# VH-VL binders against q54e53r186to356: the designs that were tried, part 5

Target 1, 171 residues: q54e53r186to356
Amino acid sequence: AFKKYKKAIEAFKFVITAPASALSAITVEAYKKYLIVYLIQFGSVQHFPKCTPAVVQRNIKSHCKPYTEFVQSFSNGNINDIMNKASSGAEFFQKDSNWGLVKLSIKSTYRRNIKKLTQTFMTLSINDIAEKVSLPKAKAEQFVLKMIEEGEIFATINQKDGMVTFDECFE
Key: E = the ipSAE of ESMFold2; O = the ipSAE of OpenDDE; V2 = 0.75 times the mean of E and O plus 0.25 times the DockQ between their complexes.

## First folded at step 3 (VH-VL; framework fv_ustekinumab)

Design a6 (at its last look DockQ between E and O 0.76; V2 from the best seeds 0.00; counts 0 for: pae E 2.03 > 2)
Fold by ESMFold2, look of step 3:
Structure a6 (fold): chain C 171 residues (1-171), chain A 120 residues (1-120), chain B 107 residues (1-107)
Amino acid sequence: as target 1 above (171 residues)
Amino acid sequence: EVQLVQSGAEVKKPGESLKISCKGSGYSFTDYWLGWVRQMPGKGLDWIGIIYPGDSDTRYSPSFQGQVTMSVDKSITTAYLQWNSLKASDTAMYYCARLDYFDYGAFDIWGQGTLVTVSS
Amino acid sequence: DIQMTQSPSSLSASVGDRVTITCRASQGISSYLAWYQQKPEKAPKSLIYAASSLQSGVPSRFSGSGSGTDFTLTISSLQPEDFATYYCQQYNSYPLTFGQGTKLEIK
């Protein structure tokens, strides 16, 4: 259970759900980060926290359009749609100093997709993994190696033939 | 504006050491791989390697492994390529370049190049 | 290592011509192929990534196609500023490798 961003999400929720008669700049900033960080942490989209004031719900969309469109692309979009939405909003994300979070959400999607392969297959080549997750072979290898190093997946790579054997750690 | 600005031309003798630099600006330096590419006079492009400034992870071309060292100082957003002992065959233009924002291996921004001349 | 072979090595053309340059990989690289333009005494400039996607700010007269092992760069109507050397580069596997270049000269 990776809880890396859960405290941050609760802090953003607190700001977003605070009683308000008008939309504040701090609420807008919290909402932008909330959308992306929630996606990183949970791999899903929640557009409004529970108990978000009506004035916030009514007014915040126009301030956060690139963000809401980006996170929406994860619901039914393929990786190409996600990349297109990231590119379309790049200037906004960079100006807001949130480009790093956007890139992290994309990386987290690749990691989730690779981790799902450990649940479906016993062994795959690096080339097979790359094709299934839509990455260059070299980049897919980098993800797999990093994920093994960090304990996110349990696998061994045969360096000679590039075959990855997925293990489960149950002792 | 996203820029890669490299150090100036160098004239060296065989056996001397050298460290050339590539300073990135206008983007998050630690979030993108940087690569080095060699171009010998009148020749094409040779990949030297790539380095990730965020954790200093490196990948060298086998042709350059042990011949050069890539490094980074992320506090000043600068990457380096260095030789312990230059050879005449190291005479070339050296480019740094950034990988695209999709974290692919295609370069999207190039430095202006550093001409290194090694002669006695 | 994946060898990238460009054809032709050089060509002469006139302003307004349609130009095609071919790049062949020794092994399948899917669509992980980039094209670069380099003018004399200048740094390379990125044109195309993912075989067919134009880099930002690149004129629409440039196009790329292909997958697997065979790739093509096309300039639909050659302009004076397009006279340069063009390189393909695969990024599917390490080491990253470039084609030997195609020099495009004015007639």
Scores: ipSAE 0.511, ipTM 0.786, lowest interface PAE 2.0, mean pLDDT 88
Fold by OpenDDE, look of step 3:
Structure a6 (fold): chain C 171 residues (1-171), chain A 120 residues (1-120), chain B 107 residues (1-107)
Amino acid sequence: as target 1 above (171 residues)
Amino acid sequence: EVQLVQSGAEVKKPGESLKISCKGSGYSFTDYWLGWVRQMPGKGLDWIGIIYPGDSDTRYSPSFQGQVTMSVDKSITTAYLQWNSLKASDTAMYYCARLDYFDYGAFDIWGQGTLVTVSS
Amino acid sequence: DIQMTQSPSSLSASVGDRVTITCRASQGISSYLAWYQQKPEKAPKSLIYAASSLQSGVPSRFSGSGSGTDFTLTISSLQPEDFATYYCQQYNSYPLTFGQGTKLEIK
């Protein structure tokens, strides 16, 4: 996942930090995507790249309010807050063709939360995982399977009873 | 406007192949799961499966696994449901429907349905 | 599979009546339940998701409640356009499953 969005982030940084005497529409769109992609990549909030022109910093927020609020909701990892802000800003995200990215960022949060469970528990049922991360059981299972497949977590699922055993992870 | 438009009614014989379509418009086709639902004459709704147009990930009902094939053509924002060999018992109305924007499993938009009649 | 059982299978009511339809899941499904309305020879229409959230454009006379295994769809004051068949659907576990339907007819 680290390599996947790195190039995009750098491209957006290039646009956002370009010398400017006024805020451009391209810069605004780049910043919107930058905020979301940064969340996907690092799981943290980033407001401005280094060397962002002052004129951009002063004016860009008024054009990106749904995005900044959405990004801010990730501060504590509370999925309900994130979902609320996503819903509230849905019209804007879809209009900007960024809804897919928004969904990816939310998906990333679920993955992050599941991964945290592997650090605190040795064994959980799919039901327990689903409840803890606020997902339907079917979706929770899909996430866990995909994360195992991609090597994000080390776990085994017993299909008979739905128990997930987390294996030792050496980082 | 977000909508799903399905292909027209089909009249087929047992053993024939069939591919019906569902075209999405007014939204990002690759960002939403799309499902298929069967309704036999005078009966309730049966979940067939769902497909994600973005990567063609699929989930089938066990009852329909191996009986039908879901696919998509992203270039024309169209989803397909296919039979290799129809049976009389396949006679039904078939709906495509979009999952809501959180992809949990509830449908929010429905096609108008495609009636499939299979008879000798 | 999770079986969804609706009750009643059919009922008659008059315009202005308060109508309640129940859906029971064979297993706990949390709040992952949807309600649909289907009129004759028409596609289903989405009414409720997450057990109690109204879909966009759905009149406020419709409401959903419940969690776990027992759910209820309520129409506070029945309108002429509300006579139809209603379906519940769980989406907690695969396969997704529907109730058998409740036909609401005019008395």
Scores: ipSAE 0.824, ipTM 0.914, lowest interface PAE 0.6, mean pLDDT 94
Fold by ESMFold2-Fast, scan of step 5:
Structure a6 (fold): chain C 171 residues (1-171), chain A 120 residues (1-120), chain B 107 residues (1-107)
Amino acid sequence: as target 1 above (171 residues)
Amino acid sequence: EVQLVQSGAEVKKPGESLKISCKGSGYSFTDYWLGWVRQMPGKGLDWIGIIYPGDSDTRYSPSFQGQVTMSVDKSITTAYLQWNSLKASDTAMYYCARLDYFDYGAFDIWGQGTLVTVSS
Amino acid sequence: DIQMTQSPSSLSASVGDRVTITCRASQGISSYLAWYQQKPEKAPKSLIYAASSLQSGVPSRFSGSGSGTDFTLTISSLQPEDFATYYCQQYNSYPLTFGQGTKLEIK
C-alpha cells in the first residue's frame, strides 16, 4: 500500500545514510530496492537520499548498473526504452527477487497516467485511453477495470461500445 | 538458461484424453504469462490461449474455448494443455511460449514443441 | 478478429541481399506487433516486439518499422542462417492473431 511504501523508503534511507567507512552488501541491497520503490511511490527518480556517505556515493552505482539504467530510462525514455532496460536487466532483477517490484513500477506509471486522464476528460473510449498511455487496447481495458475494482478511479464502462465515463465523487 | 521444455510426442486415437506439459526454468515462473500456440502440419501459427501461473487466470481464443483446458502446477513450474476427447483435427504441433515482460502478448521464449498425432 | 496479411507469401533471395517483408492489419494496432522466425522443424524464435524493438541476442541486420496497419521487417544483408519462414503477430486485441507467414527461400 501507500503507507507501506513510505515506511519501506524510510527503512532503506536509514541503511543507505548510516555512517560508513566501506560499502556493505546490506547497503547495496537496500539501494536496489530504494531506487525502485521510490519510483513506485513518487513517479520520479531520486539517486541518493540526503546525507549519503561519500564511500557509498563513490562505489554503489557500479554494483547496481541494471537498476540505475532502468530508473534513468523513466527520465529520458519512452515506454519502449523502459521495456528495453527492464528486459536487459531481467536476469539480475530476478536473481535479486526484485522483478516483482520492477514490474510494479511500470504498472504504477500506467496507473498514474490513466488517473491523470480522469482529471482532464469526462469521457474517453478504451482506444483513446490505450493510445494516450501507450498500451495495447486489451491491456488498457484490464488496467481500467482493475483500477475501478480497487477504487483508484471512479468510472463506468460500457463494454458494448468501449466508452468510459469518468465519474465525480460527491460528498 | 531461461527455457521452456515440453513433453514428448504423442500418438492417440479419437476419443482419448491427453495432457501435455511445458516446464519453465531459469526465471520466476509465477511472474510471466504463458501461452499455447497450435501449428497444423504445413500451416501457420494459431493462438490457443494464455494462463498466468501466479493465480491461474486464463484467456482463451474463442476458437479453442471449451475444446482444451490450460492449467499449471506452481510447485514444479509446469503448465499443462489438456483434451478430454481428442479429434483427428487436433493433429498438430503444440508450442508453449512465455509472454514478454509486460504480459502484453508478444512471446519472447518458446518451447521446442509437442507433436500430437490423432488417427484411428 | 484482427486479420494479419503478409506479403509476399514466399520469396527467393541470395546471401547478401536486402530483404523486405510486409505485414498489414485489418484494423489499427498501434505498434503492438511482433515478428518471429521459424526454421524447418524448429520452434519459432522471437525477433522483434513493439514493431521495432529488437529481442536480446538478435543480429542487428534485422529491423522492424511501421505503426497502425502497415509494418515491415527488413534483413539488411541476408545470411545463410536467415532462410526460414517469418510470421508477424498483433497483440493489440484478443484474440492474438498471426499472419499466414512468408517463406524465405534460397534463389
Scores: ipSAE 0.255, ipTM 0.702, lowest interface PAE 3.4, mean pLDDT 87
ESMFold2 (binder alone), look of step 3: mean pLDDT 93; pTM 0.949

## First folded at step 4 (VH-VL; framework fv_ustekinumab)

Design c5 (at its last look DockQ between E and O 0.81; V2 from the best seeds 0.00; counts 0 for: pae E 2.6 > 2)
Fold by ESMFold2, look of step 4:
Parts: structure tokens; sequence; C-alpha cells
Structure c5 (fold): chain C 171 residues (1-171), chain A 120 residues (1-120), chain B 107 residues (1-107)
């Protein structure tokens, strides 16, 4: 969802961009969450927010290495590579109480990949969708149904043959 | 440590109601599907269904739909399996089990089981 | 509904033996297959998920293989604590279904 995490991102930006003469623990924690939540919302890696103090930019990345490596895997790897990077950093994410956000960022990738299929194909079977996004058939169907219910995609499912037809949005 | 702790054994008569519980701890209860599995004495495992505590979304096996009700109270991280009217054939061990976060449908943590005995 | 058939239903083996248990799905399930171990009077324990991935804490003598419809659980060198009943379970489609079990007994 476009507006789902907007308030959270702005709050983290506020902390990260606050005037500073030294890097604070609060800024480090905000940056960690910012990276992950931005990834959940937009599916991309964002550099520093506009107006981030130079002292923060110089010093923060070394304190956030597992996080920057994890978000990098979204541009350079498939879902399996992303899960491997998450697993490699799991101890750090759990200690920081951010493991839930990391898992959610991976789960959000399934929704984005399904949405991409709606933009490429007019119709696909649930089996086809499941194979293309690397999900069990049952879970692919659940994602599609929930995405239709939430208005994230516009589609109909033929129950007899399991074919999904993607529709244009109508108001 | 991640745990599923189930309520104690129950001895009931046919026609009585029953609600057994499964309390999750050590993990984010609302983020994982939780399943119920029946094992009749000396028999294999039967999937009853799964529930998502975050929104109470449920999926029942056709064999159990209408016979039991799954529910959750997420404020106390507890799931329930409930019968309105027990039958002697409901005598079994009942397990709750947590699905893996990413390998949906594979159960990674199991409760210790609740033995339900229904006898005249 | 996808039926899961295990073979053998029972087998006897000695400590140190290599043991193989098979599981067949009535329809293709890709790699969405789990294996569980259940000792008498105990809850099942997860061994393998995604057909071949070992669960944390499971000894490396356990391995899984297969995709599609035919799957195998292998114990490379049987230990005394491995005598139990083993179940496969598919998680590609609802309803989730288990194999009937394979009882592994001491010879």
Amino acid sequence: as target 1 above (171 residues)
Amino acid sequence: EVQLVQSGAEVKKPGESLKISCKGSGYSFTDYWLGWVRQMPGKGLDWIGIIYPGDSDTRYSPSFQGQVTMSVDKSITTAYLQWNSLKASDTAMYYCAREDYFDYGAFDIWGQGTLVTVSS
Amino acid sequence: DIQMTQSPSSLSASVGDRVTITCRASQGISSYLAWYQQKPEKAPKSLIYAASSLQSGVPSRFSGSGSGTDFTLTISSLQPEDFATYYCQQYNSYPLTFGQGTKLEIK
C-alpha cells in the first residue's frame, strides 16, 4: 500500500535529519528502521534522507552493516538470496528488535512480484503465479485473494480451472 | 525460547462442550499461522486447520469444517479449539503447531498436545 | 485433495544402518514437503522442510531429497534415538495432508 508506512518513514526522517554534532544511538536505531520500512513501502533502497547531517552520513553505515547488506540483496538477488542475507544477519536483527520488520520486508516482496505479473500478463493460473513467485499454490491463492480484497490488484478467479484474469481498475 | 504450551488433559461425556487452549510465547504471536492437528489413538496425523492470529483468518480441512471452531485471543497470545457438542469419536490427542514464517504450511514448533477423552 | 503415501509402513533396522523412507504425492507438489519425527507419547518434531532443508538442531545424518511427486528421507547411520515414527506432509495445497507414517523399530 502507497500510504501504509508514510507516517513512520517521516518520523524516522525527522530523527535522522535532526541537527547533530555527533552520531547518537537514537539516530542509529532510526536509520536501521528507516532502511527496512522504506524497503517495505517502495521496494527500493533509499540513500540518506534529504538534509541528513554530514556527521551522520560519515559515521552511520559502519554501525548498520547487517542492515545495509540486507537491503542491498533486494537489488542484486532473488528471493532465496534475500532470505539467506536475512538469516545471516538474524542475530543482529533480533537483538535490535527489528527481526519482525525484516521478515515483513521479505513478505512484501511476494505482493510486489504478484503485482508485476498483473502488469505483464492478462491471465495466469494460480499454479503459474505460484511457480513464478516461488510460493506454495495455497499461499499464492491466499495472497491473490487478499490483494483483490484490499484493492491492491483487480482480478477475478475462475474457481473451476484456477485461472486468474487481471482486470483494469474501474471507479 | 519459542514455545507452544497447551492446556491439560480433558475427560468429557458426549454432548458436553469443550474449549482447549494453546499459548504461544517467545515470538510474535500475530505474525505466524497456527495449526491444529488431531491424532487418534494409535493412528497418524490429521490436519484440522490453521488460523492467522493477526486477523483471525481461518482455513479448515473439509473433514473438520463445521465440527470444531478455531479462535484466538491475541491479547494473551492464546489460540483455542472448541466443540459445542463432543462425540465419542472426538477422543484423540490434539496438537497445536506453528507454521514457518516463509515455508507456509510447514510446522516448525509443536505444542505438547492435549489428550481429550470422550466416554459415556 | 493430495494423498501422501509413505513406504514402507514399518521397518526394522540396526544401529548404524542406512535407512530410506519414501513418500509419494498423488499430484505434483514441487518441493513443498516436510518430514516429522514422532517418538512414542511425544509431540511430532520438525526434521526437514522444503524437501531437503534441515531444521535447526537436526543432526546431519538426516537428509531429504526429491521434488514433484517422489520424496525420500534418509538416515545415513542410524542411532538409538532415531527409532520413531516418521511422517511426511505436503504443504503445496489445502487441505494439508500427511503420509500415514513409517514406524522405524529396533531389529
Scores: ipSAE 0.485, ipTM 0.789, lowest interface PAE 2.6, mean pLDDT 88
Fold by OpenDDE, look of step 4:
Structure c5 (fold): chain C 171 residues (1-171), chain A 120 residues (1-120), chain B 107 residues (1-107)
Amino acid sequence: as target 1 above (171 residues)
Amino acid sequence: EVQLVQSGAEVKKPGESLKISCKGSGYSFTDYWLGWVRQMPGKGLDWIGIIYPGDSDTRYSPSFQGQVTMSVDKSITTAYLQWNSLKASDTAMYYCAREDYFDYGAFDIWGQGTLVTVSS
Amino acid sequence: DIQMTQSPSSLSASVGDRVTITCRASQGISSYLAWYQQKPEKAPKSLIYAASSLQSGVPSRFSGSGSGTDFTLTISSLQPEDFATYYCQQYNSYPLTFGQGTKLEIK
C-alpha cells in the first residue's frame, strides 16, 4: 500500500511541477488527486509540491476549493468535520471521479484514530472504540480486526465480552 | 446514474442450486459494501449479509450463515447470491442494496429485486 | 441480536395528516438507524440515515429523530404517494436488523 501511494504521489508531482506558462486541466486534476492521496499516505496536508510553477500556484486554488477545504478538515482528525466537508463537496468529488479516493482518505483517518487509541489505552471495549472513533460497533470491530490482520496494530479481541487488549509493540 | 440491476425471476424445485446476480453501475463498484436482503411473501425485510467487492470480505447473518454464499466478480461489477440446495422456505424476494459509506450499514441504493420461487 | 420494534404495525391516515411512526431498539444503537419506504411490489427506498438525516431527493416533509433506543419517523403532511410500508433498520451491530414494518394506509 505504501509503495502504491508513493508511486502515485510521484506521478502527480511530475504533472504538477511540469514547466507551464498556463494552468492546464490536467494539472488541476492531478493536483486534486495529489491532495487526497497525500492525505491517505501521510495523514497530513500538503498544499504544493516543491518546484510547482508560480502560474499554477496562483491559479489552481480557485479550481480546487472543495478539495482544499476537505483536506484542511483533516487537521484535527475529527471525523465529523471531515465527513461534513466530504458531504459538502460530494458532487464535485463524484463529478471528478475522486469519490473513491475521498472514501479511502476517510478510512485512513479511522485507522489512524484507532491506532492512536492503542498508544493511549491498554484495553478498550469494541463499544468504547466505536464511540471514540465515531463508528458503528460492527464497523469498528471490522476495522480493528483488519488492522490486526495487516499488522497495523497489535491487539487481541475477546469475542466473549468484546474487550480489546492492545499488545506492546517492541518495534 | 447509480443503479443496481438484478437478474430475473427464478422458478426452482427443492434441492436445486441457484445463483442470482446484482450488477452495479454508475459508481465505483469496489468501494462500496453491497448487502443482500430477503423478503418473504407478505413479510418484512431480513438482512442476509454484506460483501465488500474490493476484497470480497463478507459478513453473514447467523440465520443465513452456511445457507447462502455471497460472491462478486469485479471485472463485470456483479455480485452474486448462491444456494447449493434450495428449500421451499427460500421462496422470497431478494434485494441487493448498496451501503452508504458515511453510514455503515445503511443502504442508499436498492436493486429492483429478484423473485425466487421454490416449489415441487 | 438487536430487536427492532415498530409501532404501530399499521395505521390509517388522511392526506394532509401528520403521521408518526416509532421504532424501538432492544438495546442502545446510538444514532445508527435508517428508515425505508416500500410500496407494493417495489423495492425499498431509503428515506433517513443516521436517525435524522434525509437521503438525497427525499421530501422535507419526512423527518427522523431519536437516539439510543427510541426513534421516530415523522411525515409532517401526508401526501398520496406516502401510503406505503415503512421499515426501520439498525446498523450499529451485526446482524443488521429491521423492524417488522408499519403499513400506512389511506383512511
Scores: ipSAE 0.766, ipTM 0.896, lowest interface PAE 0.6, mean pLDDT 94
ESMFold2 (binder alone), look of step 4: mean pLDDT 93; pTM 0.950

Design c6 (at its last look DockQ between E and O 0.83; V2 from the best seeds 0.00; counts 0 for: pae E 2.5 > 2)
Fold by ESMFold2, look of step 4:
Structure c6 (fold): chain C 171 residues (1-171), chain A 120 residues (1-120), chain B 107 residues (1-107)
Amino acid sequence: as target 1 above (171 residues)
Amino acid sequence: EVQLVQSGAEVKKPGESLKISCKGSGYSFTDYWLGWVRQMPGKGLDWIGIIYPGDSDTRYSPSFQGQVTMSVDKSITTAYLQWNSLKASDTAMYYCARLDYFDYGAFDIWGQGTLVTVSS
Amino acid sequence: DIQMTQSPSSLSASVGDRVTITCRASQGISSYLAWYQQKPEKAPKSLIYAASSLQSGVPSRFSGSGSGTDFTLTISSLQPEDFATYYCQQYNSYPYTFGQGTKLEIK
């Protein structure tokens, strides 16, 4: 996800950090998207951009509870905890038309977890990968194939035994 | 309210073409896999395959590969199952169903079914 | 293809009984197993996913257990509305195969 969401994040920061004497609906909507998109782009949580007005910081949490609880699960939880929080907030995310972004943040977590395996193991079977990242075998295979195709990881799959060999990355 | 509404029952002759539909509403249609399941009269459930409306990625059961075609029209949130030349053995109830929130593969919402009868 | 075998194929029971239906996979499927209920002339209804997790709105008398190859659906106290056909389905590997079904009838 190199530079994919950079301009969007800066636009949301502009809205959130604008001088304000009261919390606006536009600021609430920008903050919801900011939290999720920041998570997709960086894999971490930054609750408030620098220079966020005090009136925004004081009042915004009551309008965004499902979002703040969801993104917080990424800091302290495993993938199962993240999925539980997503499911608990699903009705709210769908009503806001943000469910697609929430699903993308979960998919980005699977991709990051698979990429971490390339740093620890020289070879793994598709079944081993599936077990380690908590996916059905069919879906784990789809992630691995897509990540190879997009150049996110460098690997070869032996069709005969289903073993994946992770290659060195050259800059 | 999340719904899958299928087209009405069909009576066809062998050799005719057919396209049946499944319209999704009340959810983000392009964010969920949609599947098709066949049930022959008095028999169990057969998995036909799944399609992802976002990019039309498809996975067919080997026994149905080349026998039917799955497709979607995102603009009207509708999926299709199509035969070019029906056989009497295609007589069955056909269900569409949505895969779970996380694309695992369990169905969570089912259409009402479309009965297809193929007879001379 | 992973074959799913349900046992028994048919079962008679009385209201209030505890009933158990089993499902066996020909290969390991971890916990990627679902259970469905189907009444005559109706679409299937989703009961359980991930071997043991109840779908929303499903009564707590339904429970699922198992991992690997052997799975069980249990109804702790059978109610009149529970007489139906039950199907298991694996979703670990393509194609996502169903069991042949278990018909639960009133004794």
Scores: ipSAE 0.507, ipTM 0.800, lowest interface PAE 2.5, mean pLDDT 88
Fold by OpenDDE, look of step 4:
Structure c6 (fold): chain C 171 residues (1-171), chain A 120 residues (1-120), chain B 107 residues (1-107)
Amino acid sequence: as target 1 above (171 residues)
Amino acid sequence: EVQLVQSGAEVKKPGESLKISCKGSGYSFTDYWLGWVRQMPGKGLDWIGIIYPGDSDTRYSPSFQGQVTMSVDKSITTAYLQWNSLKASDTAMYYCARLDYFDYGAFDIWGQGTLVTVSS
Amino acid sequence: DIQMTQSPSSLSASVGDRVTITCRASQGISSYLAWYQQKPEKAPKSLIYAASSLQSGVPSRFSGSGSGTDFTLTISSLQPEDFATYYCQQYNSYPYTFGQGTKLEIK
């Protein structure tokens, strides 16, 4: 997963930082994807790659307002704010065929939040996890199971009482 | 336009197999969960299960587990619900519906339904 | 499984009336509840999600409220096209479950 997004980010950087005398449609589309994929990979906001032409920097934001607002919503870590901005810009994201990426970025946020829980708690119920990360219980469980399966977290779930025990990470 | 189009009505006999379809269009098919809902004649809605076309992850209602199989063909953006051996009690309207991502289980778009009639 | 119980099962009302339908979950489901409208021989239509959020294109006369176990669908002023069967659905826990439905008929 890391290699996949890294490669994509580099490809977008290449487009965005290409010498330009004017802003192109391709650059705008690349920047939109760059913003979201960067969030997916690093969980932080990055506005411009280094060496982005001045003409691009001056003009590109007006074409990417739904995207910039969406990525900015990640700064406070409030999932509801993120969801609100995603919803507000949904038509734009879908029109640009970037809705899938938006969803992935939101999923990545849930995964990060769940992972943070493993660092602070030894045990939690699925209900507690769901509440803490603002997910339905069923979906919280799905996330946890998937993360365990993929080795993103080390945990066991007691199916009888819904208790999740976080195991020590072998570094 | 986002829409789900289901296959036509089916008339079958007990013991026969059946596979009905639900084709999605107007959206990224692999990015949304699809669900199946049964409605017996004159009755309410029964949740059958959901499937994620992206990886074919499935969740079945215990009442339907082993009774039906959900599948997808991503190449043609189509979901399927199938029976290996139909029973008279399977007579019902079957709906496919898309789940909104943000609600994790609320349906936002519905197919028109497929009527399945099983009789001797 | 979580049982969803709607009340009433049926009711009669007149155009212009304020109508309230309730849905009770057998256990806490937070705000993960949806409401649907179904007319005869038609597919269900989505009305409300997240207990109180209105689906796109749904008239503002429809509203939802509640959290935990008790939920309400309200039609502020009933219109002729609102006569139908309404269903609630929880999506907090698998399996997702529907209420038995509420048939809204013309008085």
Scores: ipSAE 0.707, ipTM 0.880, lowest interface PAE 0.7, mean pLDDT 94
ESMFold2 (binder alone), look of step 4: mean pLDDT 93; pTM 0.949

